# VH-VL binders against q0aze0, part 449

Target 1, 268 residues: q0aze0
Amino acid sequence: MKIILVNNRFKENTEKKAQEIAGQLSALNVEVIIDNGLDEPYAGTVDFIMVLGGDGTMLRAARRYGQRAIPVLGVNMGTVGFLSNIEINELAEYLPLILREEYSLEARMMLEVAVFQQQSLLTRVFCLNELLLRSNSPRMLSFALEISGQKLEPYRGDGLIVSTTTGSTAYSLSAGGPIADPQLDAFIVTPVASHIINKRPLVVSPEREISLHLLEEREAIIGIDGQIKMDFGAENRVLIKRAPHPLLMVNLKAKPFFTSIDRSLQRQ
Below, E stands for the ipSAE of ESMFold2; O stands for the ipSAE of OpenDDE; V2 stands for 0.75 times the mean of E and O plus 0.25 times the DockQ between their complexes.

## First folded at step 19 (VH-VL)

Design NN46 (framework fv_ragifilimab)
Fold by ESMFold2-Fast, scan of step 19:
Structure NN46 (fold): chain C 268 residues (1-268), chain A 122 residues (1-122), chain B 113 residues (1-113)
Amino acid sequence: as target 1 above (268 residues)
Amino acid sequence: QVQLVQSGAEVKKPGASVKVSCKGSGYTFTGYWMYWVRQAPGQGLEWIGVINPDSGGTKYNQKFKDRATMTVDKSISTAYMELSRLRSDDTAVYYCARGREYETYLGYFDLWGQGTLVTVSS
Amino acid sequence: DIVMTQSPDSLAVSLGERATINCKSSQSVLYDFDNKNYLTWYQQKPGQPPKLLIYWASYRESGVPDRFSGSGSGTDFTLTISSLQAEDVAVYHCQQYYSTPLTFGQGTKLEIK
């Protein structure tokens, strides 16, 4: 058995903990690869991915490895979030189940984001939460939204979010989007500070293709999972579709989504 | 080992073109963005452009977009930068550099080629 | 374009003394969603390509001595060498990667005196 341990390169405590866990796993005859984010993703075959950290580390792991159909377990290191399944102090308890492959998998859809410069593909990235288009200046954006070839009336405002259901509790929620059951596959399209009074969030089939481009030259940014940033100008276009593979999240411990989100919203 | 190796020095007359090569080894060539940066004698660094070796997609500094062409040959892990209509003020050391950040072209450079001196004189 | 301005253009510091180099951006290079400053520092010795020293404004590259540190946020950044060594004689460059075109400061030449 070969396991990747993903940790946060900017936290010394997670590096030490990753080494401790790697030593424990090696003693159990498990080969361990440590991914602290500095090098390219490990290209070899692996059986399991263990993410040590909060939601941010999980989002990075999903972008690096989510398309490989490998079980991914989120192990919380003390940050409140929605993407981890167990706490670090519970790992020893659950480790025998991991090694015996006694767990269930929850599939979470991902976005495939293709960014074009002029008519040419510039890059393709995957994400678990959302793509954000926003202005990088005090000027409002004017932009076109097209859904499966259907051109909507122009949008005017600060931007737009295209989110997965997993991302419904992230930035889309802050922008006024709905809370979605993560078991549901859908795109959520949420305007950011729209000048057009009746532009509402849209919930659309994950089989739809969504495209965005600017109608006027403006300084804009696209952001992915709140972690990756790219320039966006009138010469750019973005195409968003369902990624080929969902992230396979390991479920060792029941995590009641609805009661958890309800409690969070009441208490903030 | 992980390295970038560039082609040798060039001497050109004004109006000519120059094509500099940059061969990567010891890492997955298509996994990282490749940048081109130049440095005139005694001057600071100036960004020319970036290419995604996987897609071939490019983004240029507007100052160079009409004269610079970046390409890659994935089969030999080599990137190229061609600069046309050379002027005397194009005399500089030209560097290729690998971006540390895999997921975006908005990055910083952890691996540099040794540099290629291009001298443009009449 | 984001303009990067370094100060001073040149600096002479005695061995063992503290050296400080400043870098200012014409607009903020702090991204509000990841809370990171898109700024890096390079060291360049004569006849060599630049070498990465500091990335994300304050993180030290592996293998770089701990006497090197980066600080600052938004538009004002500082590279500090706490106790200058002979091998630190070089030109130091700051770079922003918040937006294209990627831009560099003009460089600061550090000499021993």
Scores: ipSAE 0.849, ipTM 0.912, lowest interface PAE 0.6, mean pLDDT 91

Design NN47 (framework fv_ragifilimab)
Fold by ESMFold2-Fast, scan of step 19:
Structure NN47 (fold): chain C 268 residues (1-268), chain A 122 residues (1-122), chain B 113 residues (1-113)
Amino acid sequence: as target 1 above (268 residues)
Amino acid sequence: QVQLVQSGAEVKKPGASVKVSCKGSGYTFTGYWMYWVRQAPGQGLEWIGVINPDSGGTKYNQKFKDRATMTVDKSISTAYMELSRLRSDDTAVYYCARGREYETYLGYFDLWGQGTLVTVSS
Amino acid sequence: DIVMTQSPDSLAVSLGERATINCKSSQSVLYDYDNKNYLTWYQQKPGQPPKLLIYYASYRESGVPDRFSGSGSGTDFTLTISSLQAEDVAVYHCQQYYSTPLTFGQGTKLEIK
């Protein structure tokens, strides 16, 4: 068995813990590859991915490995989050189940984001939560949104979020988007501080293609899962569609989504 | 070992073009963004542009957009930067550099070529 | 464009003493979504390419001695060498990667007194 341990390159305590866990797994004849996020993703065949950290570490792991149809387990290391399944102090209890491959999988849709410079593909990235288009200056943006060939009336405001259902509780929620059951597959399109009073969040089929471009020369950025940042100008376009593969999240322990979000909404 | 090796020094006359090469080894060449940066004698660093070796897609510093062309040959893990209509103030050491952040071109550079001195005689 | 300004242009410090180099950006390079400062520091010795020291304003690159540290947020950043060694004689450059064009400070030349 070969396992990738993904840890947070910006937290020293997670590196130390990853080394401890790698030692334990190695003693059980499991081959371990540690991925701290600094280098390119491991290209070889692996059986399982264990993510040590909070939601941010899981988002990075999903972009790196989510399209490979490999089971991914989120192990929380102290911060409250939505993407981890077990706590670090529970790992010893669940290790036998992991090694015997006795667990269920939950599929979570991902976005495929293609960024174009003029008419040429600049880059293609995947994400689990959302793409954010946002102004990077006090001036509001004027931009075009097209959904599967249907051109909507121009948007004016601070930006737009295109989110998965998993991302519905992340930035889209803060911008006024709906809370979505993560078992549903859908795009959630949420305007950010729209100047147009009739621009509401949209919930659309995950088979739709979404296209964005600026109508005026402005300083704008696109952000992906809060971790990737790129400039976005009038010469740029993005095309967003459902990624070919969902992230396969390991379910060892029931985690009730609705009671968790209900508690979160009552926090001050 | 992980390294970037650039072509040798060039002497050009004003109005000519120069093409500098940068060969990567010891890593997945298409997995990282490749940047071009120059440094005039005794001056600071100046960014020319960036290329995605996987897609071939490019972004240029507007100052160089009309004169610079970046390309890659994936089969030999080599990037090229051509600068045309050379002027005496283009005299500089030209560097290729690898971006640490492989998912974006907004990056910082963890691996640098040795540099190529381009002298534009006037 | 984001303009990067370093101070001082040159600095002479005695061996074993603290060296401080400043870098100011014309606008914030703090990304509010991830709370990271998109600023890096490089060391450049004569005849050599720059070498990465610090990224995201405060994270030290692997292999860089712990006497090097970065601090600051938004527009004002500092590179500190806590106890200067002879091999630290170099030009130091700051760079922002918050937006294109990527821009560098003019450089600070560090010399031993």
Scores: ipSAE 0.836, ipTM 0.905, lowest interface PAE 0.6, mean pLDDT 91

Design NN48 (framework fv_ragifilimab; at its last look DockQ between E and O 0.93; V2 from the best seeds 0.88)
Fold by ESMFold2-Fast, scan of step 19:
Structure NN48 (fold): chain C 268 residues (1-268), chain A 122 residues (1-122), chain B 113 residues (1-113)
Amino acid sequence: as target 1 above (268 residues)
Amino acid sequence: QVQLVQSGAEVKKPGASVKVSCKGSGYTFTGYWMYWVRQAPGQGLEWIGVINPDSGGTKYNQKFKDRATMTVDKSISTAYMELSRLRSDDTAVYYCARGREYETYLGYFDLWGQGTLVTVSS
Amino acid sequence: DIVMTQSPDSLAVSLGERATINCKSSQSVLYDYDNKNYLTWYQQKPGQPPKLLIYWASFRESGVPDRFSGSGSGTDFTLTISSLQAEDVAVYHCQQYYSTPLTFGQGTKLEIK
């Protein structure tokens, strides 16, 4: 068995812990690859991905490895979050189940984001939570939204979020979007501080293609999962569709989504 | 070895074009953004543009977009930067550099070529 | 364009003493969504390409001695060498990557006093 340990390069304690866990796994005849985020993703075949950290580390792992249909387990390192399944102090208890492949998988949809410079593809990235379009200056944006070729009336405001259902509790929630069951596949399209009173969040079939472009030259940015930033100007266009493969998240113990989000909202 | 190797020094007359190559080795060439930066003698660094070796997509500094052309040949892990209509103030060392942040072109550079001196004089 | 200004243009520091180099951006390079400063520092010795020292304003590149540190946030950044060594003689450059065009400071030449 070959396992990738994903950790956060900006937290020295997680790198030390990754080395400890790698040693434990090697003693059990498991080959371990450590991915601390400094280099490109490991290109070889692997059987399992263990993410050591909070939701941010899981988002990075999902972008790097989510399209490979490999089981991904979130192991919390003391950070409260929604994407981890077990705590680090529980790992020893669950390790035999991991090695015997005795767990269930939950599929979480992902976005495929294609960014164009004029008519040419600049880059394609995947994400688990959302794409954010927002102004990078005090000036509001004027932009066009198309859904499967249907042109909506122009938007004016600070921006727009196109989110997965997993991302419904992330930035989309802060912008007034709905809380969605992560078992559903849907795009959630949430305006950011719209100056048009009746622009509401949309819940859209994941089979649709969403495109965005600016109608006026402005300094804007696109953000992906809160971790990737790119400039966005009138010469740019973005196309968003459902990624070919969902992220396969490992369930070793029950972590009920609805009671978790309810608790989080009441704590405030 | 992880490295970027550039073509050798060039001497050009004003109005000519120069094409500098940059060969990557020891890493997945299409996995990282490739940047071009120049440095005039005794001056600071100046960004020319960036190319995604996987897509071939480019972004240029507005200052250079009408004269600079960046391309890649994936089969030989080589990037190229051509600068046309050369002026004497284009005399500089031209560097290719690899972006550490592989998911965006808004990045910093962890690997640099050795540099190519381009001298433009009459 | 974001303009990067370093100070001083040149400084001389005695061996074993502290060296401080400043970098100011014309607008904030702190991204409020990820709370990161899009700033890096390079060391450049004569005849050589720049070498990465500090990234994301304060993280030290692997293999860089711990006498090098970066600090600051928003528009004001500092590179500190706590105890100058002879091999530290170089030009130091700051760079922002918050927005294109990517821009660099003019460089600070560090010499032994």
Scores: ipSAE 0.851, ipTM 0.914, lowest interface PAE 0.6, mean pLDDT 91
Fold by OpenDDE, look of step 20:
Structure NN48 (fold): chain C 268 residues (1-268), chain A 122 residues (1-122), chain B 113 residues (1-113)
Amino acid sequence: as target 1 above (268 residues)
Amino acid sequence: QVQLVQSGAEVKKPGASVKVSCKGSGYTFTGYWMYWVRQAPGQGLEWIGVINPDSGGTKYNQKFKDRATMTVDKSISTAYMELSRLRSDDTAVYYCARGREYETYLGYFDLWGQGTLVTVSS
Amino acid sequence: DIVMTQSPDSLAVSLGERATINCKSSQSVLYDYDNKNYLTWYQQKPGQPPKLLIYWASFRESGVPDRFSGSGSGTDFTLTISSLQAEDVAVYHCQQYYSTPLTFGQGTKLEIK
């Protein structure tokens, strides 16, 4: 068996733990690769991905490896979040199950975000939570939203979030978006401080495509999962689709989503 | 070994064009943004543009938008930067550089080519 | 465009002494969403390309000696060499990557006093 340990390069404690776990796994004749995000993603075949840290680390791991249909386990290291399945102190208990591949998988829809410069593809990113478009100044943006070729009325406000159902408990929630069942595939389109006071979030079929562009010559930014930043101007377009592959999240421990929402949200 | 190797020095006349090459090795060429930066003699560094070697997407400094053209040949892991309508103030060492942050072009550079001196003189 | 201004332009420091180079951006390079400063430092020796020293304002690149450190946030940043060594003679550059165009400081020449 070959396992990738994903840790946070900015958190020394996660690096130390990764080394420790790597040693333990090696002692069990498991091949281990540690990915702290400084190097390119491991290109070889692996059987399992273990994410050590919080939601942020999971998001990064999802972007790096999610398209490869590899089971991904979130191991929380004392943070509050929605994407970890077990705690670090529980790892020893569940390790035998992992090694025997006795676990269930939960498929989570990801976004395919294509950013264009003029008419040319600049970059394509797969992400687990959301794409954010927001103003880079105190002034409101004016931008166009198109869903499956249907042009909506121009949006005016601080920005817009296009989120997965997984991402519904992330920034979208802070912006007033609905909490979505992570077992549901859908886009959540949440306005950020719209000039229309009662502008409602949209729940959109994953079969549709979402397009964004500015209607003015102003500077904006796009953010992906709160970790990737790009500047965004009138010459740019964003196309959002359902990713062709979901993230396969390992479920070793039952976590009742709806009954844990209050506890988790109160701690954030 | 992870490295970027650039083409040799160039001497050009005003009005001419120059095309500098940069070959990457030891890493996945298409996985990292490639940047072009130049440095005039005794001066600071100046960003010219960036290209996504995978998509071919480019973003230029507006100062060079009409004169600089970045391209890639993925089959040989080589990036190219062509600068046209050369003038004396284009005399500089031109660097290709790999971006550390592969997910965005807003990045810093962890690997540099050795540089290519381009001299523009009548 | 974000203008990067280093100070001083040149600096002479005795061996074993602390060297301090400042870099100021015309606008904040702190991204409020991820709370990171999009600022990096390079070391450049004569006839060589720049070498990455510090990224995200305060993180030291692998292989860079502990005597190098980066600090600051928003618009004001500092590169510090706690105890100057002979091999530290070089030009140092700061660079922002908060927005395009990516911009650099004018460079600071560090010499031994």
Scores: ipSAE 0.905, ipTM 0.943, lowest interface PAE 0.5, mean pLDDT 94
Fold by ESMFold2, look of step 20:
Structure NN48 (fold): chain C 268 residues (1-268), chain A 122 residues (1-122), chain B 113 residues (1-113)
Amino acid sequence: as target 1 above (268 residues)
Amino acid sequence: QVQLVQSGAEVKKPGASVKVSCKGSGYTFTGYWMYWVRQAPGQGLEWIGVINPDSGGTKYNQKFKDRATMTVDKSISTAYMELSRLRSDDTAVYYCARGREYETYLGYFDLWGQGTLVTVSS
Amino acid sequence: DIVMTQSPDSLAVSLGERATINCKSSQSVLYDYDNKNYLTWYQQKPGQPPKLLIYWASFRESGVPDRFSGSGSGTDFTLTISSLQAEDVAVYHCQQYYSTPLTFGQGTKLEIK
């Protein structure tokens, strides 16, 4: 059995713990690949992915490995999150179940984001929470949103968020979007500080294609999962679709979503 | 082990073109953005542009947009940068570099080629 | 374009002493959503390509001695060599990657006094 152990290079406590867990797994004849975010994603075949850390580390793991349809377990290391399933101090208890594959999987929709320079594809990236388009200056943006070729009235404001249902509790929520059950597949399209008073958040079928481009020259940014940044100008457009594969999240311990979000919101 | 190896030095006349090659080895060539940067003698570093070796998509520094052409040949893990209509102030060492941040072209470079001196002289 | 300005242009420091190099950007390179400074330092010895030293303003690249450190945020950044060694004689460059075009400081030449 081969496992990827994902941690965050910038957080020393997760790096040390990853080495300790790798040692424990190696003693059980489990081959372990450590991914601390510095090297390219491991290209070979693996059976399981274990993420040590908070939601940010899970987001990176999802972008790197989510399209491989491999079980991914979130292991919390002390901060409250929406994407972890067990706590680090429980790992030894659950390890036998992991090795015997005695767990269920929960599918979480991901986005596929294609960024174009004029007519040419520049890059494709995947996303678990959201794509953010926003102004990179004090000036508002004027931009076009198309949904499966259907052109909406122009937007004006600071930007737009296109999120998954998993991302509904992230930036989309702060911008006024709804909390969505992450087991639903949908796009949630949330305006950011819209100058157009009657623009409302939209919930859109995951079968749609969403296209964005600027209607005038402005400096803008594309942000992905709050972690990946690109510049965005009048020569660019972005096309957003449901990714070919969902993230397959391991469920070892029941984590009731709705009471969890209630507690998390109260903490703010 | 992991390295970028560039073509040898070139001497050109004003008005000519030069094409510099950069072969990557020991890593997944198409998985990282490839950058071109130059350095005139005794001067600082200047970004020319970036290419995604997988898609072939490019972004250029506006200063070079109409004279520089970046391409890749994936079958031999090699990137190319051609600079046309050379002038004496194009005399520089030209570097290829690999970006650490593979998901975006807004990045920094963890691997550099050895450099290719291009001299433009009458 | 984000202009990167280093100071001083050259610096002479005695062996074992602290060297400090500054880099200023014409606009903030701090991205508010990830709270990271999109700034990197390189070391370049004569006849060699630049070598990555510090990334995200303050993180040391693997294999770089711990006498090298980076600090600062927003527009003002500092590279510090806590105890100068003979092999540290080089030109040092800062680079922003907040937006294209990617830009570098003009370089700071560090010499032994």
Scores: ipSAE 0.829, ipTM 0.909, lowest interface PAE 0.7, mean pLDDT 91
ESMFold2 (binder alone), look of step 20: mean pLDDT 94; pTM 0.962

Design NN49 (framework fv_ragifilimab)
Fold by ESMFold2-Fast, scan of step 19:
Structure NN49 (fold): chain C 268 residues (1-268), chain A 122 residues (1-122), chain B 113 residues (1-113)
Amino acid sequence: as target 1 above (268 residues)
Amino acid sequence: QVQLVQSGAEVKKPGASVKVSCKGSGYTFTGYWMYWVRQAPGQGLEWIGVINPDSGGTKYNQKFKDRATMTVDKSISTAYMELSRLRSDDTAVYYCARGREYETYLGYFDLWGQGTLVTVSS
Amino acid sequence: DIVMTQSPDSLAVSLGERATINCKSSQSVLYDYDNKNYLTWYQQKPGQPPKLLIYWASYRQSGVPDRFSGSGSGTDFTLTISSLQAEDVAVYHCQQYYSTPLTFGQGTKLEIK
């Protein structure tokens, strides 16, 4: 068995813990690859991915490895989050189940984001939560939104979010989007501070293609999962589709999504 | 092991073109953005552009857009930067550099080539 | 374009003493979505390419001595060398990567007093 341990090098404690866990797994005849997020993703075949950290580390792991259809387990080491399944102090208890492959998998859709410079592909990125388009200046954006070849009336405002259902509780929620069951596959399209009163969030089929481009030269940016930033100008276009593979999240214990989100919204 | 090796120094006349090569080794060449930066004698650093070695997609500093061309040959893990219509003020050391952040071109550089001195004189 | 201005242009500091180099951006390089400052520092010795010292304003590159530290946020950034050593004599450059074009400060030459 070969396992990738993903950790966040910028948190000093997580690198030491990753080394400790790697030693424990090696003692059980498991081959371990440590990925601290700084070099390119491991290119070889693996059986399992263990993510040590919070939701941010899980988002990075999903972008790096989510398209390989390999089980991914989130192990929380600090602040509570939505993407981890067990706590670090529970790992020893659940490790025998992991090694015997005694767990269930939950599929979470991902986005495929293709960024173009005029007609040429600049880059392609996957994400678990969302793509954000927003103004990088005090000036309002004017931009075109096209859904499966259908051109909508121009948007005018501060930006737009295209989210997965997993991302419905992230930035889309803050912008007024709906809370979606993460077991549903759908795109959620949420305007950011739209100047048009009747612009509503849209919930659309995951089979649709979404394209965005600016109608006027403005300083804008696109953000991916709150972690990747890119400039977006009138020469740029973005295409968003459902990614070929969902992230396969490991369930070792029940995670009560609805009660967790309800408590989060009631924090006082 | 992990290194960027650039082509040797060049002397060019005004109006000519120069093409600098940058060969990567010891890492997955297509996994990182490749940047080009120059430094005139006694001056600061100036960004020319960036290329995605995987897609071939490019983004240029507007100052150089009409004269610079960046390309890549994946089969030999080599990036190229060609600068045309050379002027005397193009005399500089030209560097290729690898972006630390592999997911975006908005990045900083952890690995640099040794530099290629390009002298433009009549 | 984001203009990066370093101060001073040059300074001389005695061995063992603290050296501070400042970098100011014409607009904020703090991204409010991820709360990161898109600012880095390089060390350049004569005849050599720049060497990465600090990234994300305050993270030290692996292998860089503890005496180097970065601080600041938004538009005002500082590189500090807590106890100057002879090998620290170099030109130091700040760079923003908040937006293209990527831009650098003019450089600060650090010499032993």
Scores: ipSAE 0.834, ipTM 0.906, lowest interface PAE 0.6, mean pLDDT 91

Design NN5 (framework fv_ragifilimab)
Fold by ESMFold2-Fast, scan of step 19:
Parts: sequence; C-alpha cells; structure tokens
Structure NN5 (fold): chain C 268 residues (1-268), chain A 122 residues (1-122), chain B 113 residues (1-113)
Amino acid sequence: as target 1 above (268 residues)
Amino acid sequence: QVQLVQSGAEVKKPGASVKVSCKGSGYTFTGYWMYWVRQAPGQGLEWIGVINPDSGGTKYNQKFKDRATMTVDKSISTAYMELSRLRSDDTAVYYCARGRQYETYLGYFDLWGQGTLVTVSS
Amino acid sequence: DIVMTQSPDSLAVSLGERATINCKSSQSVLYDYDNKNYLTWYQQKPGQPPKLLIYWASYRESGVPDRFSGSGSGTDFTLTISSLQAEDVAVYHCQQYYSTPLTFGQGTKLEIK
C-alpha cells in the first residue's frame, strides 16, 4: 500500500506531524510519499491520500490529485472544517479501518476550468469549490455569460462566481448564493454586487458548459478555490465544465452537513 | 539533478533575429510554466513573457509582444525565445526561469538558466 | 503596470552587522481573497543568475540561511540580513507577481565596509 500525506509546511507543527505519521505508517509496511505543496504533484500510482490540515489543504489536494479517482481522507488539525472527516487525535482509532479499506466514499463534483488567451488555450485547472471573476479596480465589470451556447443579457457589477455544490458554503454563500446539498451535482452561478436588480443566482445542470468573457477592457482577476490567481482582460475567456472525475472523499465517521452549516450560520 | 541549460552567446547585427534555447532536466518539463527575463548590462531584470509547456499557450509583456515569440518542443524538454528586429538596446543577458507556481503564470522563479549573452552591434 | 522601487540603490555594511533593504510597490500586492502578498526577493552574485531567497513576502526558501528574513505587507517590504557574512555580497532584487507584466525593483547592491 502506498499513501500520499498532504500537508502545509507553514501551518503550526504540520510537517513534524506528517513525519511522525509517515513513520507510523512505514512501521505498518505502508510506503509514504509526503507532499508539502511546494513541488509538483507525485506522478506515481498510489492507493490512498491522507490530507493533514484544514479545508485549504484539502482544496489543494483536490486540485493536485482529485482527478485520479483515489480515496482522499481529510484529517483535521485544529480548525473545524467542512472537508475533513476525522480529527488528528482520532487517527490511531481509524487507521486499522483505512488499511483494511473498510470505509465508504462520497463523490464530490469538481470544475474543469479552461482559460484562453485570445483564441488559444492558455491553461486548464481543476477546482473543488469555485471560480471567481472579480474586478481588480473600483470600476464595475461588463461581461458576457453563456450557458451551453445560450447568451444571457450582459452582466454589470463586481463579478461572478461559478461554484460546485461543495463550494455553495464558501465564497458563493458570501455573495448571496444558496446552500446546496453537496450530494447534488450542479453548477451554482452567483453574481457579485450586480447592478441589475433581477440577476439571480442560477442552478444549472452539471452537463452544461459555462463561458465568460469581458465586454469592455477592464482590469479583472479570476480566482480558483481562493488559492490561484490569474489576470483577466478583454482578450481572455474561460470555459467551465464538469471535471471528468469527482473527488472521492473517505467517510469513516458520519458528519452531519445540515446541522453543521446551521450552527455555523447562527454564529454569523 | 534539476537544471535549466541555455544555448551559448550570440552576436547579431541590428535588424537580425536571435533564438535562445533552454533545456530542462530532472523534473516534469510540462508541469511548470517557463518564463523569459532579460538583464541589460548594469540594469535590472525585465520580464519578456511566459509559456505553458503543456498547452503551448503564451502571455507576453506588451513591450515585446510584436517582436518576441516563445515556443516549446516537449519531445526534447526545450523552450525557445526568438526576438526579431534587434536593436542595440536589446543587448542583454537573457534568462529562462521555471515558475514555482505550476497552476498560474503569476509566479516567482525557483530555478534559473545560466543566461545567454546577446550582443547587438554593427 | 506595478512599479517596484528599492532603497537604497547601494549600501555598505560591516561583517556581522544588520543589513536592511526596502522595496515599495506603486499599488498593493496583497490579495484579499487569499490574504497573500505577491512579493519575492532574489540574490544575484556577479556573473550568476538570480537565486530565490524569500517568497510570499516572508517565507524563506529551503537552504537559505536563517539570517535572511522578509517582512512587510501591501506596498512596503523589507529584506533583512541579521548578521552579514562575506558571501552575502550581491545585488538583491524584489519582484511582484500580483499582475502582469511581472516587474522587478531596480536592485540594491550590498557591499562589505
């Protein structure tokens, strides 16, 4: 068995804890690859991915490895999050179940984002939560949204979010989007400070393609999962579709989504 | 051994073109963005452009857009930067550099080529 | 374009003493979505390419000695060498990667007194 341990070397004690866990796994005849996020993703085959950290570390792991159809377990190290399943102090208890492959998997859709410079593909990235289009200046954006070739009336405002259902509780929520059951597959399209009163969030089939481009030259940015940033100008467009594979999240312990989000909202 | 190795020094006349190569080894060539940066004698660093070796997609500094062409040959893990219509003020050391951030071109450089001196004089 | 300005253009510091180099951007390079400063520092010795020292304004590259540190946020950044050694003689460059075109400061030449 070969396991990747994903950690964030700049979070308190995470690299030391990753080394400790790697030692424990090696003693159980498990080959361990440590990924601290600085180098390229491990290119070899692996059986399991263990993410040590908060939701941010899980988002990075999902972009790096989510398309490989490998089980991914979130192990929380302090911060309560939506993407972790167990706490670090519970790992020893659940480790025998992991090694015997005694767990269930929850599939979470991902986005495939293709960014074009003029008419040429610049890059393709995957994400678990969302793509954000936002102005990089005090000026409003004017931009076009197409859904499977259907051209909507132009948008005017600060930007737009295209989110997965997993991302419904992230930036889309802050912009007024709905809370979605993460067991559903859908794109959620949420305007950011729209000038048009009746521009509502849209919930669309994950089989559709969404494209965005600016109608006027402005300084804009696209952001992915709150961790990747790119310039976006009138010469750019993005094409968003459902990624070929969902992230396969390991479920060792029941984690109640709706009661968790309800408690979180009571504190806001 | 992770490294970038560039082609040798060039001497060109004004109006000519120069093509500099940059060969990567010891890492997955298509997994990182490749940047081109120049430095005139006694001056600071100036960004020319960036290429995604996987897609071949490019983004140029507007100052160089009409004269610079970046390409890659994935089969030999080599990037190229061609600068046309050379002027004497194009005399500089030209560097290729690998971006640490593999998911975006808004990056910083963890690995540099040794540099290629291009001299433009009559 | 974001203009990067370093100060001073050159400085001379005695062995074992603190060296401080400043870098100012014409607009903020702090992105509120990820709360990161898109700023990096390089060391360049004569006849050599630049070498990465500090990234994300304050993170030290692996293998770089503890005496090097980066600080600052938004528009004002500092590279500090706490106890100067002979091998630290070099030109130091700051760079922003907040937006294209990617831009560098003019460089600060550090010499031993």
Scores: ipSAE 0.834, ipTM 0.905, lowest interface PAE 0.7, mean pLDDT 91

